# VHH binders against Integrator complex subunit 15 (IntS15): the designs that were tried, part 44

Target 1, 373 residues: Integrator complex subunit 15 (IntS15), of Drosophila melanogaster (Fruit fly) (q9vpf9)
Amino acid sequence: MSMSIDSNKLLLRKGDMKLDNYPTCAVEALTRLETLIASRNKQNMVMQIISEFIFLERTPKDGDVRKSQALPISQMNLFQEFQLIIALIEYFSRPGRDATRNAIFLSLFGSHLTPQRSKLLSRLISTAVSGSVAPLLSSAGTWMQQVGCKTPLSLEVAQNIVSDFISYSRKTPEQLKQLPMVGPHFAANFMVAVADLYLNEQRSPTLNPPPDALLDTITEWMMENPTLCQASQQPLVLPAGAIAMPFTTPLAGLLRWVVLAPLVSNRSAYSNLHLSLLRALQQLVSSGESTALPSQDLMQIVKSLQSYCARLAESKTDPQADAAYQKCMERFAQAVQIALSSNCITNQIQLLCLLESLPPHKLMKIVIEAHKK
Below, E stands for the ipSAE of ESMFold2; O stands for the ipSAE of OpenDDE; V2 stands for 0.75 times the mean of E and O plus 0.25 times the DockQ between their complexes.

## First folded at step 19 (VHH; framework vhh_4orz_3)

Design j05 (from u04 with A105S L106F Y108H; at its last fold request DockQ between E and O 0.74; V2 from the best seeds 0.00; counts 0 for: pae E 6.0 > 2)
Fold by OpenDDE, fold request of step 21:
Formats: structure tokens, C-alpha cells, sequence
Structure j05 (fold): chain B 373 residues (1-373), chain A 119 residues (1-119)
């Protein structure tokens, strides 16, 4: 029993690792990280090992560590990047504890990501999607939740997926279509991120619709997997003592899509998505989940509609006669009705007041009146 | 050595407001998420609010819409604005540093500052 403790101590010395054989040294590093991360007192060592042996980053020797905010420069070439991706896929495909895998993933792709690491992350995830690597996608989903699904890093990952699978492909690859089954948590968080990228006036002054293929893919996901939006509600498997960040539902962003879509598009896919969304919302509400539609997200939709109505006014167009506005309000009212009926909206009074500020719509008026106490 | 020094606690009436401050040193402040934890008498320490290195904020349900966490990277400080305080908010509040980026596991915290809300 005494021999096992000494062998573990020897494995923890940075001095035993050789950089002479990549990616073997990276794989060895990953294995060592498992032990180091579990010990909780070796953060600096973990980071150094990752930097030096996995990403081949060199810190400029210049003495003033404090001043050189210079991001470590990776010396990895494209081939080495590829080797690393393969090595990581293999590593994550090995039998192991989910908590350990997630910890490793979080350690590899922390907040101080160099542009190169960020790109590598995107490539890794894309490769995992292409290869249907479920364990890696699970870790990626966990990572995205811990990082935040609407953060720049998450959005970058989402954009790259869209680019790789939608923009450069004539047809949506089967692997992407299967993503909800292979990696439901990641798929759900991906939906949150991608929903935030489009038809969002906070990001762009113009309402930019999603690519048609993306819309179709998301719609299909929602239709075929009605519980997909709940995938992020599952407890995260994290190391002991770690706090799970709150989940974000894709429903709010997708609602924004379907509600604002009539302003920019007449595609029938939005109607299908809307129906699927309403069903998903009903299911979530029935489960007692109170955070299905954050009030802030709904208020954002109202603001967009207010802006549109202001433009109509400038053009002396009656909102009552505007077919697009009417359709927006109809979709919006249906969702709001479900949400309000289930008391799943925070700051309900404020929302109602904002809704009343919009040009009247028959269904919305009914909804507002029904919930005005 | 990581040092976290909390301040701003005190006695307030229900419905009142307090602002807590934490001064951090001994680590690259801008690289880590910071959190406020609290521990009421006889209860376990619980997470209250978190602010990521990127400025994204998270709140426990119990304090949502009442508390606001903020950080100043130039000053290495994190603050917690507490509004609409309730007797249930009575606790020792701790400023905490994340162990590793995105782990949201806190390995260091200060001595804490007492917040007492009188009904």
C-alpha cells in the first residue's frame, strides 16, 4: 500500500515530462492533470503543464512577468494542432469519470484563452460534432454552461459551428442533425448561443435572420426533440465543491426569432418553430420550471416591436393595418399567455405595462386584461 | 499570498440597503471570477452572487433582483450592492476567489463581514 503513494508523487514532478515527442507528451500531460486537478492545491502547476506540454506555449523569458501582459505564444503548427485534436478526442473517449473529464476540459479552455486556443476549441468541437463524440460534447456542453452560453467564447464556438456545418455546406450534415441525440446538453446550449446571434437588435442595429439551413435545423430539432430545451436543466457533473452556473433556456431566444421573424421573413419554418416552441413551453411550465422565459428577454422583444412601430408611425402607416406587426403580436401573445398563466415570468407587472405600450392587438389585449389584477 | 478583505457590513432595518466591498491582492484579479458567499448562524455557507472575469453576473434565486455584484479590475475590488434586505439575509458575508477559471469552486475567502438585518 505504501508503494502507490510514492509513485503518485513521482508523477507530479514537472521535471519528468519531456517535450521531445508530441503529441505523446500532451497525452501524458492530460493524464497527469487528472491527479493534479484532484489535489486542488496545484493550480499553477496545472496551468503550466497545460501551457507547456499541451499547447506548446512559451512565455517570453523577459524577467518582468508582471509587465508582460503578453499572451503566451503557441509554437504549435497546424499539424500539431491536428494531432492535439485527435489526441483530445481519444482522451475524452476513454472510459473515465465525467467530473474528471469536465474538469480537464474546463482547465484546458479557461478565460485566458489565446486566439489560438480559441480556434482550436472550435475545431475540436466541430470535429466532435462530425464524429459524434458524445463524451467530448458532454464536456463542451458543461463548459458552455459554466462559461455562459451568451459569452463571446460561447458565441464564437456557435459561429464556427454555423460556419462549418451550415455556411459551407449545401446540405446540413447528418451529424449536425443528430447532435440533439448525441450531445443534448451541448445542443441545447448551442441553441441558446445561436439564438442570441440572430434577430437580435442588441447585437446589430438590423434584424438579421438566421441562415435558412440553420433555421430548418433548429426547427427540426425542436419538432423532433421536444425535451431538448430541458437538457440544460440536468445537474452538471462537476468536481467536488464546484458550483454549477445557472442554465439558460433556448426558448427566450427562439421566441424572439419567431416573434420578430415576420418583420424580415415570410418563411413557413418560423411558424413550425413557433408551434414547437409553444409546446416546449407548455411542457416546461407543467414541470414547474419558473425560469422558462426571463422577463428581460421578453422586454427586449417589446422594445424591438416598439422600434418597429415607431418606424411605421414615421411612414404614417397604421400598425393595425400592418400584417407583419399583427403576426408578430399574435405569436407573441400566444407565448405570453402560456407563460403568464403559469406564473413563470418574473416582474409580470412591468411586462404587462410594457405590452400595453404597444399598439393594440386583439389577442394581446385579451391576454393583458386576463392577467391584470 | 491571496488576500481578500471584506468591508461594509453592519446593522440595517428590513427593507434597507447595504453595500459590501472586497479588496483583493496576491493574484491576477482580472483573470478570476469573484463571488460573494454568506453563512448564516447554524447554516452552511451558500453562494450569493458571482461575477466572471468577463463581467457576467450570476445570482442565487434568494437574492435575485435585490443584489448586484460588480467589480473594478483597476482597483482589484468587488462589491455587492444589497437592496431590499430581509431578516433572512442576516449572515457573515465572504468575498471569495474562484479556484480556476470557470470551475466556480472557491478556494480562498476573507474573514467576512457581518450583515444583520433587523426586522
Amino acid sequence: as target 1 above (373 residues)
Amino acid sequence: EVQLVESGGGLVQAGGSLRLFCAASGFTFSSYAMAWLRQAPGKRREWVALISSGGYTYYADSVKDRFTISRDNAKNTVSLQMNSLKPEDTAIYFCAKDYMDYFRSFDHWGQGTQVTVSS
Scores: ipSAE 0.528, ipTM 0.823, lowest interface PAE 1.0, mean pLDDT 90
Fold by ESMFold2, look of step 19:
Structure j05 (fold): chain B 373 residues (1-373), chain A 119 residues (1-119)
Amino acid sequence: as target 1 above (373 residues)
Amino acid sequence: EVQLVESGGGLVQAGGSLRLFCAASGFTFSSYAMAWLRQAPGKRREWVALISSGGYTYYADSVKDRFTISRDNAKNTVSLQMNSLKPEDTAIYFCAKDYMDYFRSFDHWGQGTQVTVSS
């Protein structure tokens, strides 16, 4: 046999690297991966070890050709999935360097994920939230940033957390409420992801509000943790030579919630969240540290308001007489004023032009006039 | 050996368009993120656009909304559609392979292809 890929498999099968020793072989594989990842020239061996000994996957060639996919096929049973989750919790809880844990986490979950790996990742993170496993949540936060907080990978994790802690009685909201203290970077990135799931016409033609308990939880997080939105901007601890993915603040997505909420909800919690967001924006301006609010995100709010006004026109309703529209615009104007005065908004001229296209609102008109030159 | 071969560079007037191509070989292409980097005269090499193995795209602020990265896993190619070109886009453009998906630790790149945008 060749000394290339076949010898790598033979090395993995020596000693106690037997599949009958699950999860022991996964734990041994994790330990060996730390050295192999650092080599930078054993990438295929790293991915093969992860697939065969950690996730118990087979190559598509080993399966039926008609059932084969581009991705490996998992053969783990439910008990082995549980065993792996426990082993990973233990592994990430060990004392060690953050860069090493983050490299392992990215290697396990940063490649083209099978449905089974994605399901296991969601269960792992949910378990870490319940158990307040800070080192794992720190690695998960790094992972969310590197894959992008708004990608399907991150959104699936966010949806599963909402399902586990908010929508069903299997876990309690109290465990989720401590997340900003245990894993602030993960909490901030979770807010980016979950803000994208609701009140977002890029994801649904219908403005779907967040569940009440989720809204209440996020509102409490923001009121009790004034610097939480800054946690998404902290320097990442990454493997040597790695380049951090640009961060995304939760401010823009949460602003979309509070601005658009009057169109679909009367919950007073949105008023509390709005006040917390204004305070967060004010704090960033006063500290001299600024968060760039992407004008594209703010312009999307304008597009949703334009769509609503078009529907009002079809029903012959004047937007200036519509209480919901007026409330949306009041909240929007207050936030825009603070953000514009600090130059936190990229490409603000384009935003101002788009804001003028909306039916007039007294405060917004004042804000626009103050910033035109 | 990992091989990345860029093509499609040339001279373009400001406001014009150009499409770059990268042919990849020597590795399991569908398992890795791919990127375009560029280096202007006298400047450091900078990241321009990235596409993950799953097809998610990321862009530097300076090219957002003007450039589009795409990949074809069946042909092992990465492309960069460049619209509304400006003189500051003048650079050598390199196709790059990530060490592992989402690491953003580029370990291989090609010889590059020159893009020149005239005023």
Scores: ipSAE 0.261, ipTM 0.695, lowest interface PAE 4.4, mean pLDDT 83
ESMFold2 (binder alone), look of step 19: mean pLDDT 87; pTM 0.879
OpenDDE, look of step 19: ipSAE 0.491; ipTM 0.804
ESMFold2, look of step 20: ipSAE 0.203; ipTM 0.663
ESMFold2 (binder alone), look of step 20: mean pLDDT 86; pTM 0.877
OpenDDE, look of step 20: ipSAE 0.121; ipTM 0.569
ESMFold2, fold request of step 21: ipSAE 0.088, 0.000, 0.151; ipTM 0.597, 0.099, 0.647
ESMFold2 (binder alone), fold request of step 21: mean pLDDT 87, 87, 87; pTM 0.883, 0.887, 0.886
OpenDDE, fold request of step 21: ipSAE 0.297, 0.482; ipTM 0.703, 0.804

Design j06 (from u04 with Y32H A60V Y108H; at its last look DockQ between E and O 0.28; V2 from the best seeds 0.00; counts 0 for: pae E 4.9 > 2)
Fold by OpenDDE, look of step 19:
Structure j06 (fold): chain B 373 residues (1-373), chain A 119 residues (1-119)
Amino acid sequence: as target 1 above (373 residues)
Amino acid sequence: EVQLVESGGGLVQAGGSLRLFCAASGFTFSSHAMAWLRQAPGKRREWVALISSGGYTYYVDSVKDRFTISRDNAKNTVSLQMNSLKPEDTAIYFCAKDYMDYFRALDHWGQGTQVTVSS
């Protein structure tokens, strides 16, 4: 009597899911999403399931979708949020396809999230870092690239990590130190985000250095693994037919740190970081990978230096006599030399022209002359 | 079936302007972000511009302030106004559908329209 396992195709009708037991319903929803995400025509259903059964969001009944730009309000309490975080960690730790996992993560967290979802995302990632949850961090790395590493959402995630692991600790936790090993892609993208947060005049009129512990951590990462910056260049595992967004390397942002650091700090960590960056750049030469350093990012450094020189001029100080400027230019020239030699800079001519606008520096002049030919 | 049909490509001199159009069908247009991609000869396909369902716009740095993406939900169309075109903008331009409503992953694109910018 061969029991015909009637594979009752559980037609995942929204109607079959009960909100009776959280977070069980969320886990069930996630499982259902695995099948639905593969279907290109069921995206609305996916979003509804996520909203209703995972985040417990109520859509305002009033049907005029046109008028009520009101963001769905989640009815989750703090305990439920915690339950969800745990459930998600468990879910992402299960064996499965990376493409599916990444798709689900992206479906849960877009570029425009409710404040509640954003906060939950930050907590989730921090928890994943604390627990060294590699699969989740991999998805988070993919997520950061797709939404953009310098977007407000990515920056929020980065800030929360800094807050959780740097600001409240005298010593960098071991879990953060291990992040490059546990989740290299995420670590690289995280570096992009944190690099953007500090010593960036586009964000702040003042050059704000990173916290010492953060600088030390990043420096250590780079010293231990000069190829870490290449982790951001790894192909994304996305569903079939999906197009990956361009990668961003942390090199430009970190270069900005080390080049501008002499203006605000004399910490030796910057010198070490600079050396590590040079090594990283040298490694790129060997790989033949182009576009690791967008010219625009380097041009931003030049603008900052121009501004500084303008201030020197106001004070009747010769930039040639300014030790800080000289050190900035030295670091910058060394990096540019290597980068140009590696052909990893986009729009090189524009950059060279802009560099010529700066007060002369012996090494930089040599570099410019060598490459204007 | 998702269909994306691009139009408006052509030959233009450097400094000139073109406007690309894309007609979309086979999905709920108003609920998805749309994008323009381009692929130059011998280069990888790259995203150029993206517009969310809510009208948020994103641009690659190389086209910022020159290109403008817009959409008409009533007509299921997305457009790319390209100004101050450069030879480097020469590529096949593709209209693409985002995976979701917001900037995530692009899952469909059309056959493309050729844009050639002469020096």
Scores: ipSAE 0.153, ipTM 0.609, lowest interface PAE 2.3, mean pLDDT 88
Fold by ESMFold2, look of step 19:
Formats: structure tokens, C-alpha cells, sequence
Structure j06 (fold): chain B 373 residues (1-373), chain A 119 residues (1-119)
């Protein structure tokens, strides 16, 4: 792009911002940032305008905190936070400016946020879900991919959505049920994040199942939206020269849910989710995606099953007679058969060795023997 | 003025290891994503590994599980541990800085350090 740095500097100086007129100064800052971000040499001015005029932050003084390492101090009151959320919803609700919208979103909410900015981001996204604000949700989905769907920032957003729409709600709102239609890329990235929060021994000492309403919502999403997992693969719209981070599909995390679920739940929704996941995996394999199920995620499932079998041995219970274990292995074998047959797993030898360490299951034995080299 | 200085390159046999270092100055290092790029003879420069300001890492598929990027925000350094090297990894390796974090193209890079992997 051919933009004059000197012209942008002259027109967009920080001194033209009227700090005492909030939220008007934040709205003006958003507009002016569009031009400033295009400039390669104005990053410090961009960061200062965002901090001072949008988030109302100040540089810490020596009496506050050690100045060289201190985070900016928010001076925003609750009313100003509300005003900012409204202004951001209006700014990001305009369609048709995808690259600019995403550049501004990423500039406001990069991968290292103050606690105050992270709180505002979560409130903003929950508000956008409630309002079905598709352009903002598109930017939020792009943001999740760029910072990583399983990072603390993304997990905080996912947890707040579960709190707002599942935990603190009498019934699942229609706006959450329709999220795949309004913002499919965001919905897919949200599924990656929430799948990491539950039935995951890397995050919790015990296998904690998702809330029933969340499980039902995810299951309905997958059944009613056959291409939802493919939404993770949509090309990002980023400003010129930006580097798109690799996408992540929700398949591996949700597979962990359905494989481990018989250990903690008899909900029939997991059977429906499992079928949907197998169909999505087959569809993705036929489209040529070779790494749909990372071997490390599958080995995590094996380790959880090994732990369960160790507990069965302590109580002298035979795993081959344990109905829950057999159901886990049935679902797991079906998924790994598809993945192994299509060479969709890295380090397949490591996975096969771990699978052989589990108590025998008829279908899994057949799958392992078919792929032994 | 932004300055990125690479070091640690050299000649190594296939299957060997090498560790690259990058010293950064002239910007707030802890607020920016950093990257390693490489340029093989006759090829365009390509990214190899990225690390966000918060430490989250990304790799191109050809180096996944063999290369490890890391950063030390106290020393303003980024490093690349390269294991199981192949002749295809022969290139000039550049340390690069993102404009901010994840939103713009890399805007500064160093002079580069040569890595040569013999067969």
C-alpha cells in the first residue's frame, strides 16, 4: 500500500485528541488509528493513543509501583467502561471493513493485555454474542486464532461466555444457539477453547464434565451445522503484510470429551456428538487436511484411560468387564481408525505403542494390527 | 533505532544441532512478537518460527518438533534451538520483529546468520 508517512503524521498527531471529552475522544481515536496503523513508524504513538484516549490509562509514577516494569494504571470508572463498550459495539458492528476492523481489534486486544483490558474484552464479546453482532464476532474469531485458542486470554473469554450464557441463565438463550450461523469462525474457535476447559486432566486433577446445557448446545451446533469444523479453516482477512497464525479445529478436544465421557456421564448427547465428530473427521480427511488429530492430543486420552484402569486394578475390577471402559474404547477405536487410515496423525508409532499398553478391546486390537509396520 | 543482531550460525552435519541467538534493542521487547525467518539460496524469505509477547509459539510444518523458539524478556533475546537438521534447512536465518503483536507484517530484521547443513 502507498501511504505517505509524513502526511499521516501531520494529520494524526496525538495533540489533536481531546482527552477531557470521553467517550467522544475514544470514538475519534478509533477512526484516527485506521490511518496511523498503516504507517510503519508510528507504533509508539498508536500504543500511546490506545492507552491514554481509549482505555484511559496513565504511566505509573515511582510512588505507585516500580516504574520500569509496571503495567499502565486504569483510571476508568464503571460508567466510562459502559460507555466504551457501547462505542466499541457501534464501531465494530459496521460490516465490509474486514481488514481494517481486524487490525483495530488486534491493536486494542493484543496477546498481552492488562487485567482491565482483558475484562473489557470479555464483556465486549459477551455483549456481541447477546446482540448477534456478526462483524465483531468475526474480529473476535480472528483474534482468538492470532493469540491462540487455548491461551489464558482465549480461555478467559470462553469461560466468561459459559458463565454468562450457561451458568447464570435459566435456559440457553437463542442468541447462543444461533452463534454458528452468526459467527461460524468464532463459534469454532470458542469450541476449541471450551473443549480444553473440561474433561482435560492437563487443566484439572479430575475429569470434570462440561455443564449439561453447554454439552447440549455444542452437540446441537455440530448436528445442525455440518461445516462448522471447516469454519476454522476460513482464510483470515488481515491487513497487508500480516502473518496469519495456523488454524486449530475443535475436533481433537471434542473427541476427548466423547471418548472419556463414559467414565463420568451417561448422557446420550455424547453419542450424538461422537457421530457428528466422526462425520466431520471423515469430511476433513476427504478434503485433504492431514493433521486433523494431533498425536499428542490422542496420547493425552490414552493417559487418562491408563489412569482409570489403574484405579480399576486397585479395586480388583477387570477393565474388560467394565462397561464404561469398553464404551470409551469403542469410540476411541472408531476415531483412530479413520485417522490412521488417512495418515492424519504425526508420530503414529508413539500412539500405537501407547494404545497397546491399554487393556485389550476387540475393535482397537483390529485397528492396531491393521497399522502395525 | 531498532537493532536485531543474530549469532550462532555455522556448518553442521545432517542430524546435528545448532542454537541461534538474537539480541534486540531500540524497542519495548516484551510487547512485541518475534520471529525467525530463513532464506535459502534462490528462494524467497519464509517464516520458520514465531513467539508471541506472552510466549505462545508457532512453527512451520517442516520444522515442527525439531526447532524450538524461546525468548528472555529480561535480556531482550530470542533464540532458536535447531535439532535433527537436514540439508534443506541450509539458509540465512534472520531474527525479526513484528510491528506489534500478531497484526502487521514483520517490520525489522537483522543481517542474518548463515546455517549450512552438509549431507
Amino acid sequence: as target 1 above (373 residues)
Amino acid sequence: EVQLVESGGGLVQAGGSLRLFCAASGFTFSSHAMAWLRQAPGKRREWVALISSGGYTYYVDSVKDRFTISRDNAKNTVSLQMNSLKPEDTAIYFCAKDYMDYFRALDHWGQGTQVTVSS
Scores: ipSAE 0.195, ipTM 0.666, lowest interface PAE 4.9, mean pLDDT 83
ESMFold2 (binder alone), look of step 19: mean pLDDT 86; pTM 0.875

## First folded at step 20 (VHH; framework vhh_4orz_3)

Design f01 (from j05 with L50F; at its last look DockQ between E and O 0.66; V2 from the best seeds 0.00; counts 0 for: pae E 6.4 > 2)
Fold by ESMFold2, look of step 20:
Structure f01 (fold): chain B 373 residues (1-373), chain A 119 residues (1-119)
Amino acid sequence: as target 1 above (373 residues)
Amino acid sequence: EVQLVESGGGLVQAGGSLRLFCAASGFTFSSYAMAWLRQAPGKRREWVAFISSGGYTYYADSVKDRFTISRDNAKNTVSLQMNSLKPEDTAIYFCAKDYMDYFRSFDHWGQGTQVTVSS
């Protein structure tokens, strides 16, 4: 970067923006933000430029005195939203440094968004999936890790992708099938998010299975992309001074799907997904990764099985005679055995005690006895 | 002028508890993520706990399940509840402000408060 005084003053002047020429003023704003973010002492100016020239928001004082401290109000019409999406796709497709793209993406879409910005983010990401826009999807993957894959904002993005590509499509589009190849980090983080949305009693009072097309898509991703779960472990390219948030692997959430699925489904895709998950667990051992399955996620599976067994007891049904329960425990025992032998589970003693509280299963009993010592 | 003032530190027996407080001023507190950092003698400053502007929390593995970060946007305060303290938790604890809610790059912190955990 040049030390020209005149160039720096021009780049720092917000008043050069041509608000009446949208989306051109948004594109100009993005370029100016690259310099302002690098300065690290212009955060109020950065926030103002993003609000006024990129998202076309007004301050609450323009007519909302009663809503003091309220979030900015969007004044974008639908055509301008489309124009901004196209401009952002073009901006992120330009040659440049990943750290710069990620700095801009994080500045636009931090972890506290207005509903209007959140809606636009979801449309932008869906458009990037449709267009196979790798640089934008790379930034979206980084963003998802930094804000947390299971936060409401990330879950909203994941829900919108399911809606756009699964719920309202006759068949899964090729662009969604290609997602692991085009944006592997985003695909892995998307799997973490959707795994949290389904077969999860923390999110719904009933065990709601994923749509069949989503299940088939994720199963095919896992079968065709053996290292996809490791994509969540790739080093982040972040702006200077930024701290990488912990990654999250999709393994725990997808394991919950395959273990609990016999309670609600006989789809053979769950057997294929289970095999792929076991292979992914074994592969992580070979790579030296030792912490892949948080114990709290596994304990959630136990709690769902306990709830099911309580219902069996109310109906006077023996769990050892219940084919669904036996299948759940077979899959669970196989995964737990691999994870324990690899030291991939934290808080192992508490988990083993909870597993003992479940009605007996032959393989699980062997696994528990082998690792209690 | 951003100002962060920590309090609540002190000497505690191993297994005990402490609650740290941070009073924040000079910025729009509700718009920023906040964190607790610590620096043990002879060590680099390390991240302990983080809370987003929306209240979502993250913890270093060494303190997970023992420490709880929280915020009160009405009072502009951040708290760290520290349970089951160990001698290795001995450090100066700093309240830190994220540059913005999205960088995870802390740009201000206070003078710190000493926490000492005796065996």
Scores: ipSAE 0.103, ipTM 0.602, lowest interface PAE 6.4, mean pLDDT 83
Fold by OpenDDE, look of step 20:
Structure f01 (fold): chain B 373 residues (1-373), chain A 119 residues (1-119)
Amino acid sequence: as target 1 above (373 residues)
Amino acid sequence: EVQLVESGGGLVQAGGSLRLFCAASGFTFSSYAMAWLRQAPGKRREWVAFISSGGYTYYADSVKDRFTISRDNAKNTVSLQMNSLKPEDTAIYFCAKDYMDYFRSFDHWGQGTQVTVSS
């Protein structure tokens, strides 16, 4: 019984780790982190071990404490980066506790997200998608939720996936098509991120549609798995004491896509996506969860439509005669009807007021009148 | 040793504003997320606002759109601007250090500063 306590003390000395054998030292470091993270009193050591032995970062020794705001510079070469990615994939594929795995993932890619770490993260996740590494993708999904799906970091990850699997591929790889099955939580959060990247006037003054292959992929995901959007609602497995961040549903962003799409595209995929979204909304209503569609996101759609109508006015075009506007409003009204009926929208009154500011649409008018009562 | 020192609390009328400050020392401030917690009499301590090392902010629903958390990494300080204060906001407010970034598990907090909102 006495031998087990002594073995744990020996493992905690930073002095026993050798940097001369990469990636072995990184793997050893990861193993040590399991114990250190569990202790909750060794966070500095955890960070140091990660920096020194996993990412091979050196803090500039220059003694001036004031200049120490310099981000640690990783000394990793491309080959070492590759080795680390493989090592991480292997590590996360090992049997273990989900809470520990997620804690380690967050520790690796939380506080010290240097540009190099961010890049490595993106590569790691892309590799995990390519290899259908379910445990790693689960941790990545957890990470995205904790960090925020619409943060620059999450968006970078999403953009890299789009680049790797959509932009450089003639055909969407099977691995990406299977992503909802392999990592549903990650897939859902990924959808939140990609939805934010396109047809978003907050990001670009122009409504930039998603690549066709991406649209097709997302549409297929939604059609095949109407409950995919609910995957984000799964409880996070975090260490004791950690507080899970609220989930974000991809529904609002995707709704923006389908509602604004008529302004930039006539692809039938948007109609299919719209149908799948309506179904998803109907299912959420049945689950009793009231926060599926933030009013702010819907208000953003209204603003975009207002802007479009202003342009029509400048061109002396009647919005009632504009086929694109009519189609936008039809799709929007259908979704809003379902959402309002299920009490899934926050600040409903404000939304209704904004909707009234738009040029009249027959269906939207009916919806507004039904709920202003 | 980690030290967190809160200031800026006081008595304010409903609808008024206060700004809380926290000075942090004893750790690499820029590497950790920070938060404001509050504890009302007879209630459990609850988180109010969170700011990551990267500056991303999160708020409890009860204070959303009224409170603003900010940080100055050069000065090792965290601030909480509180607007449109309500009697329900009466509590001791604590500055807290996150154990790890985005864990929202707090391992250290200060002595707190009293905020009293009078109706």
Scores: ipSAE 0.313, ipTM 0.709, lowest interface PAE 1.9, mean pLDDT 89
ESMFold2 (binder alone), look of step 20: mean pLDDT 85; pTM 0.869

